# Ledger of designs, part 144: VH-VL binders against q9h9l3

Target 1, 176 residues: q9h9l3
Amino acid sequence: PRKMVAIDCEMVGTGPKGHVSSLARCSIVNYNGDVLYDEYILPPCHIVDYRTRWSGIRKQHMVNATPFKIARGQILKILTGKIVVGHAIHNDFKALQYFHPKSLTRDTSHIPPLNRKADCPENATMSLKHLTKKLLNRDIQVGKSGHSSVEDAQATMELYKLVEVEWEEHLARNPP

## First folded at step 7 (VH-VL)

Design X45 (framework fv_amlenetug)
Fold by ESMFold2-Fast, scan of step 7:
Structure X45 (fold): chain C 176 residues (1-176), chain A 120 residues (1-120), chain B 108 residues (1-108)
Amino acid sequence: as target 1 above (176 residues)
Amino acid sequence: EVQLLESGGGLVQTGGSLRLSCAASGFTFSNYAMTWVRQAPGKGLEWVSAISYSGDYTDYADSVKGRFTISRDNSQNTLYLQMNSLRAEDTAVYYCAKVRYYGSGSFDYWGQGTLVTVSS
Amino acid sequence: EIVLTQSPGTLSLSPGERATLSCRASQSVSDNYLAWYQQKPGQAPRLLIYGASTRATGIPDRFSGSGSGTDFTLTISRLEPEDFAVYYCQQYYSTPETFGQGTKVEIK
């Protein structure tokens, strides 16, 4: 395997009416699913909406949270120069205020062969939960406590591995 | 070198108050969460309280909620624990500790501990 | 809260022997947010392992951690005289952070 990692971030609402998505947790795993990074992250702005149903983040998690500036530096050191896999990964990069080269980015929400294997329309944007259940026969994001970003990052890497050979061949012939 | 130096422990009567201090050096204090952990004589370790790097967020063990207040002064590199309404069960050595990885809940450096004895 | 149960309570061994210490959690400690500490009489605890298996700075290679989910192990491959101490596991996955009750490693 190439130098490849998978990432999943959780965001909370900051700004007016909690409409701004600010990074509040980031998990990064390697090709084999081993955790390289997993920290709660304290946004520089006041949290208006924890979005706990989806994010799994509560006020208690902010006590030991890493400051955004420090966390961003640590995360970027891990991502730089690697192939980064994510699901709807643009949202994660936006929250990190980071640009990752398209040639090294793999978004499992926009890989037509993956949808095809799941018997879903190639152009549809399917949720991570749905693809994981269909293709890996695994339930993620269950219960009322919100998502586990480690679990989501691990599932994302496993999903990508199902189409890795086919998709890397496609990208070699059709560079982004 | 990283160093945490505690002070303020001593004897106090039930219902009394004490303020513990922890002076930090050898690292950028304002970048790390800090915690207090206690140990009753002959017993194991019990987490007491934690505070974020900025001081804006705090958390407490249920046994001390409403009685203890954790705070910090980043300009002086000092951590505090204000202990009110003390009970005999609060008798312990109190350690201040640095959260290891800017925000991870494992504790990489510990102070020497300061003994708090609560008696009637 | 997550309850951590350590076993055995006391482990009596001689220098040169292998020590294996167990820590069991009442519910899954996800993300391997488990640490091990060593404490000698009259001293503060010393961090040995974090992330279930990562050795802390300055810790000798004879110390290793393993496990995931609910079952974790600390191994000391060849006990040195200075290793006779009390060892605590700690989870930092769920607040409040909790410690096991400790395992005492003593000279036989």
Scores: ipSAE 0.007, ipTM 0.573, lowest interface PAE 9.4, mean pLDDT 88

Design X46 (framework fv_amlenetug)
Fold by ESMFold2-Fast, scan of step 7:
Structure X46 (fold): chain C 176 residues (1-176), chain A 120 residues (1-120), chain B 108 residues (1-108)
Amino acid sequence: as target 1 above (176 residues)
Amino acid sequence: EVQLLESGGGLVQTGGSLRLSCAASGFTFSNYAMTWVRQAPGKGLEWVSAISYSGDYTDYADSVKGRFTISRDNSQNTLYLQMNSLRAEDTAVYYCAKVRYYGSGSFDYWGQGTLVTVSS
Amino acid sequence: EIVLTQSPGTLSLSPGERATLSCRASQSVSDNYLAWYQQKPGQAPRLLIYGASTRATGIPDRFSGSGSGTDFTLTISRLEPEDFAVYYCQQYYDSPETFGQGTKVEIK
C-alpha cells in the first residue's frame, strides 16, 4: 500500500525584521503515530525572532541543530513518494523549499468532510487545536512553552484517519 | 494606513458570553500574528491572548484559559475573541493589536478598544 | 512569567525637563525584546520603542531607549506638553507577554 506520513514544522523568523519564516524543527510520524524524524534545524540565515510562544524554539536548541541543507535532504528522502498529511501544509513545504505533488498531499485545514464532522462550515479554515479538541476530545498546544511538533503531527494524522475512506474516494473521483 | 476597529463590547451578566470582533485594514492581515490586550478601569495593560498568522497556534493568559477562545478569518481580515463564563474581573477595555512580526514582537498598531462591563 | 517593575510610579515634571523612566525585569530579557508604549487618557497605547532602543516610525528623537538584560530605561530628553502621559514597558522575549504597571508622567 502507498505509505502515508504526517508532518509538522516549526519556523523561526529570519531576514528583515524577522519576516521570513525559516525551518527550525521538523517532526514526521507514520500512520500509527510513531516518530520517523524529529530534529531541530539550523537556518542558513541569522535568527531575528525565535517565535518561542508558538514554535517552542529557543537559542539553546540551535547549538547542535542539524544544518538546513542536511536536514532538508533527510526530510525529502522520507516524504518522496508518500502521501503527506499536514495542517496548513503549504507553510511547511514553503519552509522546506519543496514542492510535493498535490495528488499525494492531504491538508487537514482544507478537507470539507472534516469541518462537517466538527460542526463547522465546510469552507472555513479551522485551527489544528480546535479540530483536535472537537473531534478527538484532546487538548494540544497547551501551556506557555510553545508547541510540540511531534504532538501536532500525531494529532494531524489522527484527524485525517477520521475522514480517510470518504476523502480518498472523493479524490479518486475528483483528482486534484 | 493601518486600521484596527473593535466591536462587540457591552454590558453582560456574570456567567454570560460575548464575542468581540476586530476588523483589520491597511496591511496584509494573513502575514501577521494578532493579539488582544485588555485594561481594567484605572489599571494597567494586561495581555490576554495571541494567535499566529495562520490561526494554527494560539496562546492565552492563565486568567482566561478555558473561558476565552481567540480565532481569525483571514479571508475577511477579522480577528475574534469569544468570551465565555464572564466574571466581574473581566471588566475592561479590550484592544485588538497587530504583532510586529509573524510570531513574537512588539504591538505596533492598536485599535481604539471596546468596553466590556461584567456585572451581577 | 517575566515580571516587569517600573519606577517611579509617578514623575512630576515641568515642560522642558528630562524624564528618565526605569523598567526592571525579574529575569533576563535576551535579545533586547523590550518595547515602550505611551498612553493618554481615553486613548489606545502607542508604540514608542521596540528592541529596547529602536524608535518606532514617526516617533520624535527626544524619545530614546537603552538598557539590556534586566535593566531598561526610557528617556525623554526635553518634555513637550503632549508628552505628559502614562508609559508602559513590555517584554516579548518569553510567553506570556507581560507589561510593567506603568509610570505616570504628570505636570508638576
Scores: ipSAE 0.000, ipTM 0.487, lowest interface PAE 15.2, mean pLDDT 86

Design X47 (framework fv_amlenetug)
Fold by ESMFold2-Fast, scan of step 7:
Structure X47 (fold): chain C 176 residues (1-176), chain A 120 residues (1-120), chain B 108 residues (1-108)
Amino acid sequence: as target 1 above (176 residues)
Amino acid sequence: EVQLLESGGGLVQTGGSLRLSCAASGFTFSNYAMTWVRQAPGKGLEWVSAISYSGDYTDYADSVKGRFTISRDNSQNTLYLQMNSLRAEDTAVYYCAKVRYYGSGSFDYWGQGTLVTVSS
Amino acid sequence: EIVLTQSPGTLSLSPGERATLSCRASQSVSDNYLAWYQQKPGQAPRLLIYGASTRATGIPDRFSGSGSGTDFTLTISRLEPEDFAVYYCQQYYESPETFGQGTKVEIK
């Protein structure tokens, strides 16, 4: 594999009133957008709310899903030592119960040059859908069937590549 | 070595019942979803039913829904398929298969199959 | 349900030749949730490819999968005597999981 990957996770609601976000799918792609990992993941807690409009997850996806503990181990082996790109990536790491070094983390929701290219305020948190439409002229997350975490991870990597040279130089000068 | 051994197949009359068992060894059975896939003589593969690692989630092909029940006993490493109201078209070799972790929904290990023959 | 149509139904080739098997889906199989299996007479199926293009453990590199959306291909670069078998594609994107009708690769 390459040294850089992009990740996107889907969560379902568990716990009281479905308010806890539990990992239910994870997709990881390499620099070229090829899928390295894509699995449905069964939370250890009872699913109260599938959040299907957003997650794309339905009960049938849980039948063949990988147990959380096993999936987490597989995912962490892929992420360790790599530059990991994501959008609002703190949510993904939280769902994985994982701490990735900030020096190797790239969050496309908090890269001022990327917002600037999209004619958006530098410090605003813009959605992946908006940035992808503005900068890549692609519609993602369309319809009410839910999101594809593969599609989202691929879009996230392509967005990062638009500012990669500029942002890596900035980070080398201003380490996190 | 992963092994899946089906049993319980045989000749049964239309409208009858039969229970298939699949004994699993060589892996942590309780960590994997399991499935039944059948193959009618000289025909292709047809997915029948699946069950989550915990047993809390099950799914069935429309052709068997309401007649077949999939279950598992994780303490005995055994998968079951209870078949009721059997029809001639249920005649097939029934395979027990393990769901793969990566590529969940694809089946990485299969048993040798057990033949179920339903008289017309 | 997603219907998978395999072509050709039968492929007659000699050892050493390249085999190309097609699998077409009635609707898009998103995220490449497609697998390929090999089945020899009297035996259970054997997983070859999952995720449309990832080889399963122990599968020789002469087997490769490609494609996306509705069109998928299994390629065997150099047929060995043991490769003459029936091959099935399977989607696991939408319930129920469905298989193609199979392509028989037979000796010419």
Scores: ipSAE 0.263, ipTM 0.749, lowest interface PAE 4.1, mean pLDDT 91

Design X48 (framework fv_amlenetug)
Fold by ESMFold2-Fast, scan of step 7:
Structure X48 (fold): chain C 176 residues (1-176), chain A 120 residues (1-120), chain B 108 residues (1-108)
Amino acid sequence: as target 1 above (176 residues)
Amino acid sequence: EVQLLESGGGLVQTGGSLRLSCAASGFTFSNYAMTWVRQAPGKGLEWVSAISYSGDYTDYADSVKGRFTISRDNSQNTLYLQMNSLRAEDTAVYYCAKVRYYGSGSFDYWGQGTLVTVSS
Amino acid sequence: EIVLTQSPGTLSLSPGERATLSCRASQSVSDNYLAWYQQKPGQAPRLLIYGASTRATGIPDRFSGSGSGTDFTLTISRLEPEDFAVYYCQQYDSSPETFGQGTKVEIK
């Protein structure tokens, strides 16, 4: 059977007024939550806004960061052929400039059964923090230093496991 | 259907220990968070502790933190509460409760309760 | 923590009458994360209402919940003999989960 990983990326602002989201950190964990990849990534464009409150990225993290082109190659090698779980994962794929097959993509922000378990409307887009507190009784993204992409990727995998059996069955009957 | 059967309550001396058990049936135990709620004689309800579906994440009321440990055995469909360093104020009926399938904070099914009496 | 205050402490009513029970929160409860429970002497609590207004499985139509923010109400439209019990509200918006002190509905 195909292997499964979870991903979470942190972006910084580049381009005019920092309006472009560029990859600055990526964390990937396996099914059990073990870290497979966690690197700071140097965008090819000048960083205008570190977005530190949310990203946790500071200028010091960029000093020895892996250049985007090299990091992208490493990340894609891990993702290719695997089921990839993420939360609002289209943002991560956009930052990676990567297309992952829909049949192998699992987005915890768009899984109706997961929202039902959290006592939320099925079509609502709930935050990772909210779903994690409701379903796993765990607080994430609490620190003043921004989000931990490792913590977020681990939480995302745990959330998917709650609905894995029923959602994989649904996808087998209703292919994308 | 859904049943929660508690055991392990009794009389214990101040500073002693007790382990409560809750046997669950009629639902997929491993898919739900579980909780313990207590009620002192003649008083209201007080939340004590909660545990996630996997057992990896736990939470405790400040009054019991560091003294009580919640745990679960998903292979046996059993919830536990290990109570150490018991105090007179821990005297209460302890209820095992299932956290609602679609709601993490409300409790849709409750056990019968087991009385814990802590005396000098 | 969110403190829940129930009023009145005791309601003395006759079968067939309407009961209105109030629950007030010390701070706003988000997304209607408020539940109501019924407890009879010697028994475990029973979930009546969750999400402030949704009846739990098997709960008769005479029970209804309403309210939002800091003010919530449980209404029993026509009291049956078996409805004389203690009722608790509970918030599950923030940890720790907290309960009100209870309202006793007793027969006149």
Scores: ipSAE 0.000, ipTM 0.470, lowest interface PAE 17.8, mean pLDDT 86

Design X49 (framework fv_amlenetug)
Fold by ESMFold2-Fast, scan of step 7:
Structure X49 (fold): chain C 176 residues (1-176), chain A 120 residues (1-120), chain B 108 residues (1-108)
Amino acid sequence: as target 1 above (176 residues)
Amino acid sequence: EVQLLESGGGLVQTGGSLRLSCAASGFTFSNYAMTWVRQAPGKGLEWVSAISYSGDYTDYADSVKGRFTISRDNSQNTLYLQMNSLRAEDTAVYYCAKVRYYGSGSFDYWGQGTLVTVSS
Amino acid sequence: EIVLTQSPGTLSLSPGERATLSCRASQSVSDNYLAWYQQKPGQAPRLLIYGASTRATGIPDRFSGSGSGTDFTLTISRLEPEDFAVYYCQQYWSSPETFGQGTKVEIK
C-alpha cells in the first residue's frame, strides 16, 4: 500500500500589509503519529506579521531557521509519491509552492463522511479543533503561545483514520 | 463600507448558556481573522477570543477557556461565540471586531456591541 | 501576559490644548505592534493608530503616535470638542492581546 503522512504548516505574513502567507514552520508525521520532519523555516521575503497567536512563530525562531529553498527540498522528498493528509491542505501546498496530485491528497476539512460523523453539514468547512473535540474527545490548540504544528498533524492523521476505509473506497469508485 | 452587526445578547442566569452572532458585510470576510472583545459596565476593554481567517485556529483568554467557543461560517459571513457555564463576571457588552491582518493585528472595525447580563 | 499601564488616568484640558497620553508595557512590544483606540460614551471603540505611529483611515492629522519597546505616546496636538473621550492602548505582539486601563480626556 502507498505510504501515508500528515502535514501541518505554520505561516507568517509577508508582502503588502502582511497579507501574503509564507511558510515559517512545517511538521510531518507518519501513519502512527511519529514525527518525520519538524523545522522552523525562514521565508525569502521580509516578515511583516509573525501571526504569533496562531503560528507560535517569533523572531528568535528565525535566527537559525532553515532557508525556504532548502526546507522545501527536504519536505518535497518526504511528500513525493505518498498519500498526504492535511486540514485545509491547499493552504499548506500554496505556502510550499508545490503541486501534489489530487489522487494522493486527503483534506480532512472536505471529507463529507467525517463531517457526517461529527453531526455537521457535509458541505461545511469545520475547524481541526472542532472535529478533534467532537470525534476524538481531545482538546488541541490550547495555550497562549500559538499552535503546535506537530499536535495538529497528529490530530489530522487520527481524524483521517476514522474514515479511511470508507473514503478510500469512495475515491476508488469516483477518482478525482 | 464595512459593517459588523452583533445579536444574541440578553439576560441569563448563572450557569446558563448564550450564543452571540455577528453578521459581517462590506469586506471579504474569509480573508480576515475575527475577534470578540468585551467591556464590563464602567470598565475597560478585555480581549476574549480570536479565530483565524480559515477557521482552523482559535485562541481564548484564560478567563473563558473551556467555557466559550468561537466559530465562523465563511459561506454566511457570520462569526459566533457560544458561551457556556456563564458567571456574573461575564456580564459585559460584547463587541465583534475585524482583525486588520489575516492572523493578528489591531482591530480596525467594530460592531456596536450586544449586552450580556448574567445574574443569579 | 504583557500588562499595559496608561497614565494619567484622567486628563482635564480645554479645547485648543495639547494632550499627551502615555502607555507603558511590562515587557518589550516588538515590531511596534501597538494600537490606540478612542471610545465615546455609548459607542464602540474606534481605531486611531496602529503600528505605534500609523494613522488609521479617516483619522485627522492632529492625532499622532510615537514610541517603541516599552514606552508609547499618543499626542493630540490641538484638542477639538469631539476629542473628549476615553483612549485605550493595545498590544498585539504577544498572546493574549491586552489593553491598557484607559485614559479619560475630559473638558476642564
Scores: ipSAE 0.006, ipTM 0.505, lowest interface PAE 12.1, mean pLDDT 86

Design X5 (framework fv_amlenetug)
Fold by ESMFold2-Fast, scan of step 7:
Structure X5 (fold): chain C 176 residues (1-176), chain A 120 residues (1-120), chain B 108 residues (1-108)
Amino acid sequence: as target 1 above (176 residues)
Amino acid sequence: EVQLLESGGGLVQTGGSLRLSCAASGFTFSDYAMTWVRQAPGKGLEWVSAISYSGDYTDYADSVKGRFTISRDNSQNTLYLQMNSLRAEDTAVYYCAKVRYYGSGSFDYWGQGTLVTVSS
Amino acid sequence: EIVLTQSPGTLSLSPGERATLSCRASQSVSDNYLAWYQQKPGQAPRLLIYGASTRATGIPDRFSGSGSGTDFTLTISRLEPEDFAVYYCQQYYSSPETFGQGTKVEIK
């Protein structure tokens, strides 16, 4: 194992028209896929839209949820100084109100060799579900009750491992 | 030191009402979800109700839904359980408990309990 | 709701012996959202294990949790006199939170 973790966050809609994406669940796994963090998180603002079909978040999950301020502190403590892998990870960092160094960030939605292996255009942003099916022959995000952020974080780490050697060599020769 | 002190239990007739209180100290009460768990004499544990840290979200066991109301006063560090239309099967020791964050839904600190006896 | 069934109902053992307590769920407890509690006579329950296998703060290392899915185990590697108590498992994966009926560990 290395100093590398994978993250996946679920967001709900807050603010006017529910257009603001607020953190409502976060899962973090280590290199081997073991869960380091998995909590439901209650935003400080009123939830307008649970986005349940995508997030899997329902009102009952908010009863025992961790306050945003506390969850954010716990999450940042885990991420700081590590290589963080995610899919479209900018959205997760935005929801966390956090800026992670680009040199330590790996976004599986923007790794050209990964898209190439999946027979997809190198500059296309492919969904996690599509890449996981094409490259790992595994179905994730099955059903209509929302996604498991643990499952998504685990899939994301496994996808990165397929190109890790090649991509780390590329980054060493071409720093961001 | 984390401390939870229940009060308000006692003897009440079927159809009556009681309000339980739980005074919290030793932690930032307003940052944690809280729960009530009961235990009938000589029996096991049964979850009754829970409330979010803000008080905006509540949940209830089917056996008490519509009869019990959980609430909290974060300014006074106090959790409440309003119990209406009491039945003999509500007889139990009632514990308040603090929800843990890693393992949200597990309960890391419990009060001493307060006995509620419902009789005809 | 998820029903948790504990076995055996009673364990009669001597200090120094190993205790193994089982908890079976009627359906999968995903994400290992399973906790274990200890309750001594006249006292409130005490959290021992959460996340199926993580010891709570201050809990001696002789207590360990294991299992996943529908089958979970609490092990006490070497019983101390203070360990004779009733033990409950609890799931917090699906509302309502439910407890097993308890296993009593008593002195032989």
Scores: ipSAE 0.127, ipTM 0.723, lowest interface PAE 5.1, mean pLDDT 90

